# VH-VL binders against dITP/XTP pyrophosphatase: the designs that were tried, part 4

Target 1, 211 residues: dITP/XTP pyrophosphatase, of Hydrogenobaculum sp. (b4u8r9)
Amino acid sequence: MKLMICTSNKKKFEEISSILESLKKDENLDLEFVKPPKEIEVEEYANTFLSNAYLKAKAYYNAFGIPALADDSGLVVEAFSDNLERPGVYSARFYKDSFGSHVLKEEDFKLSKDELNNLKVLRLLEKEENRKAKFVSVVAIVLSNNYGIFGEGELKGHIAKEPFGNFGFGYDPIFIPEGYNTTLANIENKDKISHRRQALEAVFFMLKKML

## First folded at step 20 (VH-VL)

Design m02 (from m01 with heavy chain G57Y)
Fold by ESMFold2, last read:
Structure m02 (fold): chain C 211 residues (1-211), chain A 124 residues (1-124), chain B 108 residues (1-108)
Amino acid sequence: as target 1 above (211 residues)
Amino acid sequence: QVQLVQSGAEVKKPGASVKVSCKASGYTFTEYYMEWVRQAPGQGLEWMGWINPRSGYTDYAQKFQGRVTMTRDTSISTAYMELSRLRSDDTAVYYCARDSPYYSDWEYDAFDIWGQGTMVTVSS
Amino acid sequence: SYVLTQPPSVSVAPGQTARITCGGNNIGRKSVHWYQQKPGQAPVLVVYDDSDRPSGIPERFSGSNSGNTATLTISRVEAGDEADYYCQVWDYDSDHYVFGGGTKLTVL
């Protein structure tokens, strides 16, 4: 069986394929991971990770008739997430999101996107007691016109009072993983995509039972 | 401060090989992809390929497939590019450049930090 | 395979606005990055993902991308902006990064 890894980014394709090949090691499964024949423009308008992952996988399946894998991921801060996981699907562009936009000032926009995102989260939590947060990854596979599977992974923690550390990317300077007392940006040897691995492991386990 | 420092200029004869080094400092070497780009005198930029410093995985531009080898030594945060069977039109400045981190979900995929460049002159 | 076309040169008076174009088939569907290169120096990223600026790049640098044309705009041009400018994309079909041929900006 061929399974499309539906990403336009060559490096993300390599990372996901590497994880799946490692899981397949010595299993003798009739399973091949392939690049989609061409790029499909997908509008990811949904407000949940699962819906966005499914929309992308479904678009590729509809175009090529081959089982399709797609993912979506982001940061979820409990205090922002009463009716919708936030920053959620807007994690990369949280500084642009209308939710809580008043905490950013004109002079702040000299900062990079990542710095703006982190600053926004910190200012929104300034008076909040609940600083619980997690990174979430959802992987969806469309297997046929009417059927698919999905898996989830998460990396739990909380938001620091201020940024720390010289390592990492994105929200790493403000995220303290469960079991640690410092931010991801101050932890050199931490798997920062463990939630993606968990999601991929979950769907691989289910897929293996079908083969 | 984030830096990429490359090895010094090289003069080579046609048919030889050259190995350029690129030492990273100020960031975690294994978290970011590394790109190689060259620029012939008076000409534009030409992409050569990339390496994932964590895994050692490489991908090369078709033009250089079979002549280029990209490697790294994670213990000294150094990437290498070796070009074999040199010819005069390989005369160029060779750059290493940092790309996005491995956990970047399409948010940033530009070359944000460049080495100072290594001039390689191929002459008979 | 995928080709990015830039004008070889653009001349602009100090204080005016420079526009450097990057043409490509359906380039509006791609993320475009722009690099500045001064003589004898390595390239410097000035705009990425069509319109975003890295930290430290003046707000007078901006970008846009739609249809078959991406544009780097430099408002209130200064003598120090005199450089070569390159656009770049990732091309999915060829599995290659592609650079434009470069545009020499002259400030007269």
Scores: ipSAE 0.570, ipTM 0.842, lowest interface PAE 2.6, mean pLDDT 89
Fold by ESMFold2, fold request of step 24:
Structure m02 (fold): chain C 211 residues (1-211), chain A 124 residues (1-124), chain B 108 residues (1-108)
Amino acid sequence: as target 1 above (211 residues)
Amino acid sequence: QVQLVQSGAEVKKPGASVKVSCKASGYTFTEYYMEWVRQAPGQGLEWMGWINPRSGYTDYAQKFQGRVTMTRDTSISTAYMELSRLRSDDTAVYYCARDSPYYSDWEYDAFDIWGQGTMVTVSS
Amino acid sequence: SYVLTQPPSVSVAPGQTARITCGGNNIGRKSVHWYQQKPGQAPVLVVYDDSDRPSGIPERFSGSNSGNTATLTISRVEAGDEADYYCQVWDYDSDHYVFGGGTKLTVL
């Protein structure tokens, strides 16, 4: 069986493929991970990680007739979340989301996108006692027109009081994983706590039972 | 404090090989992809390939297949690019550049830190 | 192979706005990055993912990308902005990073 890893980002393709090949090692499975023949424009309009992952996988399946894997991920802060996970699917663009927009000032917009996102989270939590948060990854696989599976992984933790670490990309500088006393940006061996790996393990377990 | 420091300039004869080193400091070497780019005198930038320092996986631009080898030594946080069977049009400045973290949930495929460049002159 | 087209040069007076274009087929569907290179120096990332700036890049650097054209905009141009500027994308079909030919910005 061929399974498309539906990303146009070559590094994400290599990371996902590498994890799946590692999980497949010593399993005698007829399973091959392939690059989609062409990029497909997908309008990701849903409000959940699963729905966005499914929309992407379904679009690729409809275009090429090959089983399709896609994912979506983000940060979830408990204090911001009610009926929807927040920042959730807006994680990459949280700085311009209407929720909590009042905490950002004109002078802040000299900062990069990631710095703005982190600053917004920190200011929204300034007087908040509940700083619980998690990274979430959802993987969806469309196997046929009316059939698919999904898996979820998460990395629990809390939001630091200020950024710490060597880079300004993503939320890693403000996220302290459960069991650690420093931010994710300052932790070396991240593979063993990867929410992406957890999600991929979950769907691989299901695939194995179906093959 | 984050920096990439490359080996010094080299002069080579046609048919020889050159190996350029790129030592990373101030960040976790194995968490970021490493790109190689060259620039001939008076010309633009030309992508050569990349290496994932954690796994050692490489991918090369078609133009350089069979002539380029990218490696790394994680114990000293150093990436290498070797170009063989040199010819005069390989005269260029060769750059290493850091790319997005391999573990990131959303990747930015931008080259955010560049080495100072290594001039390689191929002359008869 | 995917081709990015830039004008060879752009001239602008100090204090005015410079616009450097990068043309490509359906480039609006790609993530575009921009690099500044001064003579004898390595490139420096000034805009990434179409419109975002790295930490330390002045807010007067901005970008946009739609249709077949991405644009780097430098407002209130200073003499120190005089440099070559390169656009870059990842091309899915060829599995290659592609750079534009570069644009020399001259501040008169």
Scores: ipSAE 0.433, ipTM 0.799, lowest interface PAE 3.7, mean pLDDT 88
Fold by OpenDDE, last read:
Structure m02 (fold): chain C 211 residues (1-211), chain A 124 residues (1-124), chain B 108 residues (1-108)
Amino acid sequence: as target 1 above (211 residues)
Amino acid sequence: QVQLVQSGAEVKKPGASVKVSCKASGYTFTEYYMEWVRQAPGQGLEWMGWINPRSGYTDYAQKFQGRVTMTRDTSISTAYMELSRLRSDDTAVYYCARDSPYYSDWEYDAFDIWGQGTMVTVSS
Amino acid sequence: SYVLTQPPSVSVAPGQTARITCGGNNIGRKSVHWYQQKPGQAPVLVVYDDSDRPSGIPERFSGSNSGNTATLTISRVEAGDEADYYCQVWDYDSDHYVFGGGTKLTVL
């Protein structure tokens, strides 16, 4: 069986592919991970990671008729989250979210999107004592028109006072996971604590039972 | 009715300390930051710092660090601002003001409620 | 340090529109608040977050903010509007609240 890994993020694709290959290595499964024939536009309008992951996977499945895997992940800062998790599904584009938009200046927009997102989080937490946060990852696999499976992973931690480290991407420079004294961007091997790995392991476990 | 009521006027000698109180009523005292602002006679407004009444955590303007202490008594919904080593240029009206960061998407950081002010005069 | 610049004084006739400016580097990206202060009284918030109005403040009071200038607009000015007006921002670089120097509005 072919399984499409459906993500437009190069870093995420590499990570997901690597993890899935490692999981497959321990199993005698007729499973091949492939890229979609082409990228398709998918609207991510849902308010939850699961819904977005499913929408993406479903769209690719409908387009190509091949089982499709998609993920949605992001940062959730407790202090920013009331009825809606923030950054949440807006993690990738938090810098342009109306929430707390006043903390960014025009001159800041010379920075990369990742840097802008990190800067915004840090500035919004300036007067906030609660720095608790978590990474959440949801992986959805659509196997047929009427059947799908999903897995979820979570990494708890808190937001650092300042960015540190050059490894990783996204919010890695400002996130300190539980049990550590440094940021994700300063941790070389994150596989054992990866929220994405947790989600992938969970969904892979389900997939394995079906094959 | 939401209001802040401050203590009365003070007259101090140079080198002394002054402690101004601010009693809150009509709202949950611990849910809002309390700000302190002063105004010298005929001059503009000058921010001094804030306190989180819930935790007691404070942040002071650099100008007053080492000389100002902000505290609170949650049992009576009262905030305090103490200024030490007073000088003549510390003569001013001192205000407490409520900072409401929870009003709308955490962007509201204006001071929506003010105390009536406390005149502190420093003279030899 | 971040600086807010206001004109020292503005004069307007009753019934006319007063505009008080607050200048600051890229102030349009900041949230600006405005306070009214009458002699012998504490400041009163009249506009917050650039253009929002607290409950109880007349609709005659409005605000705008773009580029390097924020503006408090008072339409149909009344004698009772005569006061000092201060703009305010939070400066994230220094972690300070910053006030403008204040503007005396005189109603002629």
Scores: ipSAE 0.000, ipTM 0.562, lowest interface PAE 11.5, mean pLDDT 91
Fold by OpenDDE, fold request of step 24:
Structure m02 (fold): chain C 211 residues (1-211), chain A 124 residues (1-124), chain B 108 residues (1-108)
Amino acid sequence: as target 1 above (211 residues)
Amino acid sequence: QVQLVQSGAEVKKPGASVKVSCKASGYTFTEYYMEWVRQAPGQGLEWMGWINPRSGYTDYAQKFQGRVTMTRDTSISTAYMELSRLRSDDTAVYYCARDSPYYSDWEYDAFDIWGQGTMVTVSS
Amino acid sequence: SYVLTQPPSVSVAPGQTARITCGGNNIGRKSVHWYQQKPGQAPVLVVYDDSDRPSGIPERFSGSNSGNTATLTISRVEAGDEADYYCQVWDYDSDHYVFGGGTKLTVL
């Protein structure tokens, strides 16, 4: 069986692929991870990670007729849960959201999306007393028109006052996980605490039972 | 119209306390942080702290911690700044100013509306 | 502590362009706001988020921010532009709003 890994994010693709290959390594499964034939636009209007993951997976499944895996991950900042369009949920496109005082200018385009997102979070938290946050990852696999499975992972922590570290991507530079005194971007081996790995393991476990 | 109206000038002796009021109108008082800034005669602007009128949460400049208390009365859309143990170097014009951290029409990530200022004179 | 450095004074003739600088370590990574203050009056926001203008502020006022210097530019300076100008940033380390020392703009 072919399983499409449906993500436009290169880093996510690499991570997901690596994890899935690792999980499959000792399993005698007829499972092949493939890239979609092409990228398709998916409307992400949902306010939950689960809904977004499902919509993505479903869209790709409908488009190509191949089982599809999609991931939706983001940073949830507790202080923002009641003030933003997507309560507490920040995706890779957070910097483009209408909420936030900073309007993107030409000079901002010199920054990476990750940097822009991080800066926006930090700006919004300047006057917030609550810096609690968590990474959330939901992985959805659509196997047929009427059947899908899901896995979820979570990593609790808080937002640092400033970016720190050179490893990782996304919000890693501004997120300090529970049990640590440094950001995810300063942790070289974060596999053990990876919210995405947790989600993938969960969904993979379910997938194995079906194959 | 959006405006902040502050209480009148104060004359205090050293060691006393002063409480300046700032009444907001023309906007939802609880949706914007209220900032306090002072300016000594002939000097620059000095940030004192802010209050979230919705929650009452405050953050003060380190210099004023222990001496400043910012409060609000949401029923009358009024913010208060009380400075205790006054010294001569506390003589200044004190301003309240509106600050919004979120983007919207007529909202800025800056102090976009200022009160007219309240002169506080501390003299023996 | 984070420090913003402004020149004490800038002089320009009417019709010329005034540039007021605000120096700070990696200030280009911060959002800079500018205030105009005329004698006996409260400050007025003239530029926010480096280069945005509030409603009612003429387009003659513009801002830029990069590296270690933010700049307020006032083109076609008028007599009415004579005032003190202050830059402002939020300092993450100290959790303080920081103002520059102010620049007196004199229109000759």
Scores: ipSAE 0.000, ipTM 0.544, lowest interface PAE 12.7, mean pLDDT 87

Design m02 (from m01 with heavy chain G57Y)
Fold by OpenDDE, look of step 20:
Structure m02 (fold): chain C 211 residues (1-211), chain A 124 residues (1-124), chain B 108 residues (1-108)
Amino acid sequence: as target 1 above (211 residues)
Amino acid sequence: QVQLVQSGAEVKKPGASVKVSCKASGYTFTEYYMEWVRQAPGQGLEWMGWINPRSGYTDYAQKFQGRVTMTRDTSISTAYMELSRLRSDDTAVYYCARDSPYYSDWEYDAFDIWGQGTMVTVSS
Amino acid sequence: SYVLTQPPSVSVAPGQTARITCGGNNIGRKSVHWYQQKPGQAPVLVVYDDSDRPSGIPERFSGSNSGNTATLTISRVEAGDEADYYCQVWDYDSDHYVFGGGTKLTVL
């Protein structure tokens, strides 16, 4: 069976593919992971990770008729509690979130998107005692028009005082998982503990039962 | 089909106010930021601000602060932009646009859907 | 304030390649979006996040961004490509979207 990995993010695709290949090997499943034939417009909501993952997977399934896998993930910082968890569904674009928008300045222009998001989190936490945070991942697989499965993963930890490490992406440089003294960006084989791995394992377990 | 449909052309006197509407369809109105952009005749695009239809929170360009008010009615999936104390240089086509995050994480949003525009003429 | 600079006009013969530049300080560290606008019409997104294309946009449209210059490239230009093109970025300092001044592409 073919399974489309529906992401245009190169780093995310690499991570997902790596994990899936590992799971496939371990379970000896007859799966072929493929990229979608082309990118399509996807309607994503800012409501929940599950909704976003499902909508993405559903859109690609509808377009190509091939089982589709999609992931939606984000960072949740406990101190940033408001009407919505933050960064949460805004993780990718936290830099322009109205929440804490004042902390970014002109001199920050030289930074990348990931760096800006990380910087904003760090600056907002400068006066906060509570640095608890978690990564959340939801993986959805759409197998037919009215049938889908999903898995969830969570990695608890806290936000570092400074970014550290050159591996990974997103908030990896500022997130320290429980049980560790360094950031995700500095942990080798982070896939073993990642929220995405957990989510993928969960959904893969369900998928295996169906094959 | 995802689309934004704006209200019709307006003619106003200096000092008056104008309120342009933008009705969304084909998607969940409250899940996307709504942007407003204007364009004076023969000129470029100028960003005015955005509203979060879910919360009602707004962020305006500094140039328009104190003079622009963006609101929404979620029951009819409609966004509104009101500009007060109109001047001749406010004559422009006003657009609403959906701010879309598109496909995957870590991508910046772009304005992927635009209304057809509303011409606002300010003349004495 | 952050400023994006575009040439006011670019001319190209049919079948040739048009390149429209967008200059900005450290623009290569930002995500650039491009819009096409034909007379009397609303802008249409043609490239987002430097080099990605929305669904329905021909592959003739491509984008790149590095250093202080982003570029919209239109290969095999057609008469229908004649339009104004605008680049756009997010200004982190002012929390503003910033547009370039626009470039009129003329197909000779």
Scores: ipSAE 0.015, ipTM 0.511, lowest interface PAE 7.7, mean pLDDT 90
Fold by ESMFold2, last read:
Structure m02 (fold): chain C 211 residues (1-211), chain A 124 residues (1-124), chain B 108 residues (1-108)
Amino acid sequence: as target 1 above (211 residues)
Amino acid sequence: QVQLVQSGAEVKKPGASVKVSCKASGYTFTEYYMEWVRQAPGQGLEWMGWINPRSGYTDYAQKFQGRVTMTRDTSISTAYMELSRLRSDDTAVYYCARDSPYYSDWEYDAFDIWGQGTMVTVSS
Amino acid sequence: SYVLTQPPSVSVAPGQTARITCGGNNIGRKSVHWYQQKPGQAPVLVVYDDSDRPSGIPERFSGSNSGNTATLTISRVEAGDEADYYCQVWDYDSDHYVFGGGTKLTVL
């Protein structure tokens, strides 16, 4: 069976297929991970990780007739997430999102988008007792027109009161993982994709039963 | 601060090989992809390939396939680019550049930190 | 083979607005990055993902991307902005990063 890894980013393709090849190691499975023949433009963002991953995988399946794997991931801050996970699917663009936009001022926009995203989260939590947060990854596989599977993974923690550290990317300077007392940006050599690995392991377990 | 420091200038004869080093500091070397780009005198930028310092996986621009080898030594946070069977048109400044981290969820792959460049002159 | 086309040069007076174009087939569907390179120096990322700035780049640098043209805009140009500017994309079909030919910005 061929399984498309539906990303236009070659490096992300290499990372995901490397994880899946490692999971396949020492098992006699007829499973091959392939690059999609062409980029597919998926026009609309869904409001949940699962819906977004499914829509992307389904678009590639419809275009090429090959089982398709896609993912979506982001930060979830419990205090913002009453009826929709937030920043959620807007994690990369939280500074542009209408939710909580009042905490950003004109002078702030000299900052980079990652700095703006972090600043927005920090200001929204300034007086909040509940600072619990997590990174979430959802992987979906469309196997046929009416059949698919999905898996989820989480990296739990909380939001620091101020940014710290010189390592990392995105929300790393303000995210303290469970079991640590410093931010991801100050932790060297931690597996920062454990939530993605968990999601991939979950779908691999289910997929294996179908092969 | 984040920094990439490259080895010094080289003068080579046609047919020789050159190995350029790129030492990273101020960030976790194995968490970010590394790119190699060259620039001939008076010319634009030309992409050569990339390495994943964590796994050692490499991918090369087709033009350099068979002549370029990219490696790394994670114990000293150093990437290497070796170009063999040098020709006079390989005369260029060679740059290493840091790319996105392996855990990036953002859909961009810009080269945000560059080494100072290594001039390689091939002449006979 | 995907091609990015830039004008070889652009001249502007100090205080005016410079616009540097990068043409490519359906470039509006790609993420465009811009690098500034001063003589004898390594490139510096000034705009990424069409319109975003790295930390430390003045807000007078901005970008846009639609259709077949991406544009780097530098407002209130200063003498220190005189440099070569390169656009860059990832091209899925060729599996290559592609740079434009570069544009020399002259501040007169």
Scores: ipSAE 0.660, ipTM 0.873, lowest interface PAE 2.0, mean pLDDT 89
Fold by ESMFold2, fold request of step 24:
Structure m02 (fold): chain C 211 residues (1-211), chain A 124 residues (1-124), chain B 108 residues (1-108)
Amino acid sequence: as target 1 above (211 residues)
Amino acid sequence: QVQLVQSGAEVKKPGASVKVSCKASGYTFTEYYMEWVRQAPGQGLEWMGWINPRSGYTDYAQKFQGRVTMTRDTSISTAYMELSRLRSDDTAVYYCARDSPYYSDWEYDAFDIWGQGTMVTVSS
Amino acid sequence: SYVLTQPPSVSVAPGQTARITCGGNNIGRKSVHWYQQKPGQAPVLVVYDDSDRPSGIPERFSGSNSGNTATLTISRVEAGDEADYYCQVWDYDSDHYVFGGGTKLTVL
């Protein structure tokens, strides 16, 4: 079976396929991970990770008739999340999201987008006692025109009171993973994609059962 | 301070090989992709390939396939680019450049930190 | 095989606005990055993902991207902005990073 890894990013394709090839190693499975024949522009307009991952996988499946894997990921802060995970699917553009926009001032916009996102989270949590958060990854596979599977992974933690650390990307400077006393940006030798691996492991487990 | 420091200028004969080093400091070497770009005198920038320093995986531009080898030594935070069967039109400044980390959730491929460049001159 | 086309040069007076274009088929669907290179120096990233700035780049550097044209805009140009400017994309079909030919910005 061929399974498309539906990303236009060459490095993301290499990372995902490498994890899946490692899981497949020493397994006697008829399973091959392939690059989509063409890039498909997909508007990810849904408000959940699962819906966005599915929408992308489905678009590629409809275009090429090959089982399709896609993902969506982001930060979820418990105190911001009611019936919607937040920042959730808006994680990369949280500074532009209408939720909580009042905490950012015009003078703040001299900062980079990552700095703005982090600042917004910190200001929204200034008076909050609940600082629980997690990174979430959802992987969806469309196997046919009417069914598929999905898996989810989480990296649990909480939001620091201030940014800390010299290593990191995105929200890493303000995220303290469970079991640690410093931010992800200050930790070396930690699996910083454990949530992505968990999601891939989950779908691989189910896919293996079906093959 | 984040920095990429490259090896010094080299003069080579046609048919020889050159190996340029790129030492990273101020960040975790194995967490960011490394790119190689060259610039012939008076010319623009030309992408050569990249290496994942964590896994050692490489991908080369078609033009250099078969002549370029990119490696790294994670114990000293150093990437290497070796170009073989040199020709006079390989005379250029060779740059290493840092790209996004392998764990990024936001998919953009900008080269945010560059080495100072290594002049390689190929003459008979 | 994807081609990015830049004008060879742009000249502006100090204090005015420079606009450097980068043309490509459907470039508005790609993420465009811009690099500044001063003589004898390595390139420096000044705009990424069409319109975002790395930390430390002044807000007078800005970018836009739509249709077949991406544009780097430098307002209140200073003598120190005199440099070559390169646009860059990743092209899915060719599986290559592509740079434009470069634009020399001259501050009169």
Scores: ipSAE 0.640, ipTM 0.865, lowest interface PAE 2.2, mean pLDDT 90
Fold by ESMFold2, last read:
Structure m02 (fold): chain C 211 residues (1-211), chain A 124 residues (1-124), chain B 108 residues (1-108)
Amino acid sequence: as target 1 above (211 residues)
Amino acid sequence: QVQLVQSGAEVKKPGASVKVSCKASGYTFTEYYMEWVRQAPGQGLEWMGWINPRSGYTDYAQKFQGRVTMTRDTSISTAYMELSRLRSDDTAVYYCARDSPYYSDWEYDAFDIWGQGTMVTVSS
Amino acid sequence: SYVLTQPPSVSVAPGQTARITCGGNNIGRKSVHWYQQKPGQAPVLVVYDDSDRPSGIPERFSGSNSGNTATLTISRVEAGDEADYYCQVWDYDSDHYVFGGGTKLTVL
């Protein structure tokens, strides 16, 4: 069986494929991980990680008729999350989200996109005692027009009082994983604490039973 | 303080090989992919390939497949690019460049930190 | 074999606006990155993902990307902006990074 890893990013494809090949090691499975024949543009308009992952996987399945794996992930801060996980599916563009927009001032927009996202989180938590947060990853596999499977992983932790570590992208400079005293931006090997790996392990467990 | 420092200029004869080093400092070496790019005199930028410093996985541009080898030593935060069977049109400045880290929030890569470049001259 | 086409040169007076184009088939569907290279120096990332700026790059550098053309815009051009500028994309089909041929910006 061929399984498409539905990402246009070469590094993400390599990382997901590497994890899945490791899980397949010494298994006698007719399972091959492949690059989609063409790039598919998918609007991820849903309010949950699962729905967005499913929409992407389904679009690739509909286009090529091959089982399709896709993911969606983001940061969830407990103090911001009521009926919805927040920033949740808006994690990459949180600085644009209407929730909590008042903490950003016009002069802040000289900063980069990631710096704005991090600044917004930090300012929203300025008076908050609860700084608990997690990264969440959901992986969905569409196996046919009528069914699929999914799995979820999370990395629990807290939001730091200030950024720590190197420059870069994402929330890693302000996220301290459970069991650590430093931010993700300052940790040497993230594979063993990866929420993506957890989600992939979950779906692989189920997929293996089907083969 | 984040920087990439490359080895010094090299002069080589056709048929030889060259190995350029790129030492990273100021950040976690294994967190970021490393790219290699060259620039012939008076010419534009040409991508050669990348290495994942964590795993050692590499991917090379088709033009260099079979002649280039990219490696690293994580204990000294150093990446290497070796180009074999050199010919005169391999004369160029060779750059290492840090790719942005891939996290779940990002769907693109950009080369945000570059080494100073290493001139490799191939002449008889 | 994805090709990015840039004009070889652009000239602009100080204080005016420079526009450097990068043409490619359906480039609007790709993320475009821009690098500045001054003589004898390594390239420097000035715009990424079409329109975002790294920390430390002035607001007067901006980018846009739609259809078959991406554009780097430098407003209130200064003499210090004189450099070569390269656009870059990742091409999914060839599995390669592709650079444009470069544009020399002259401030006169």
Scores: ipSAE 0.456, ipTM 0.798, lowest interface PAE 3.3, mean pLDDT 88

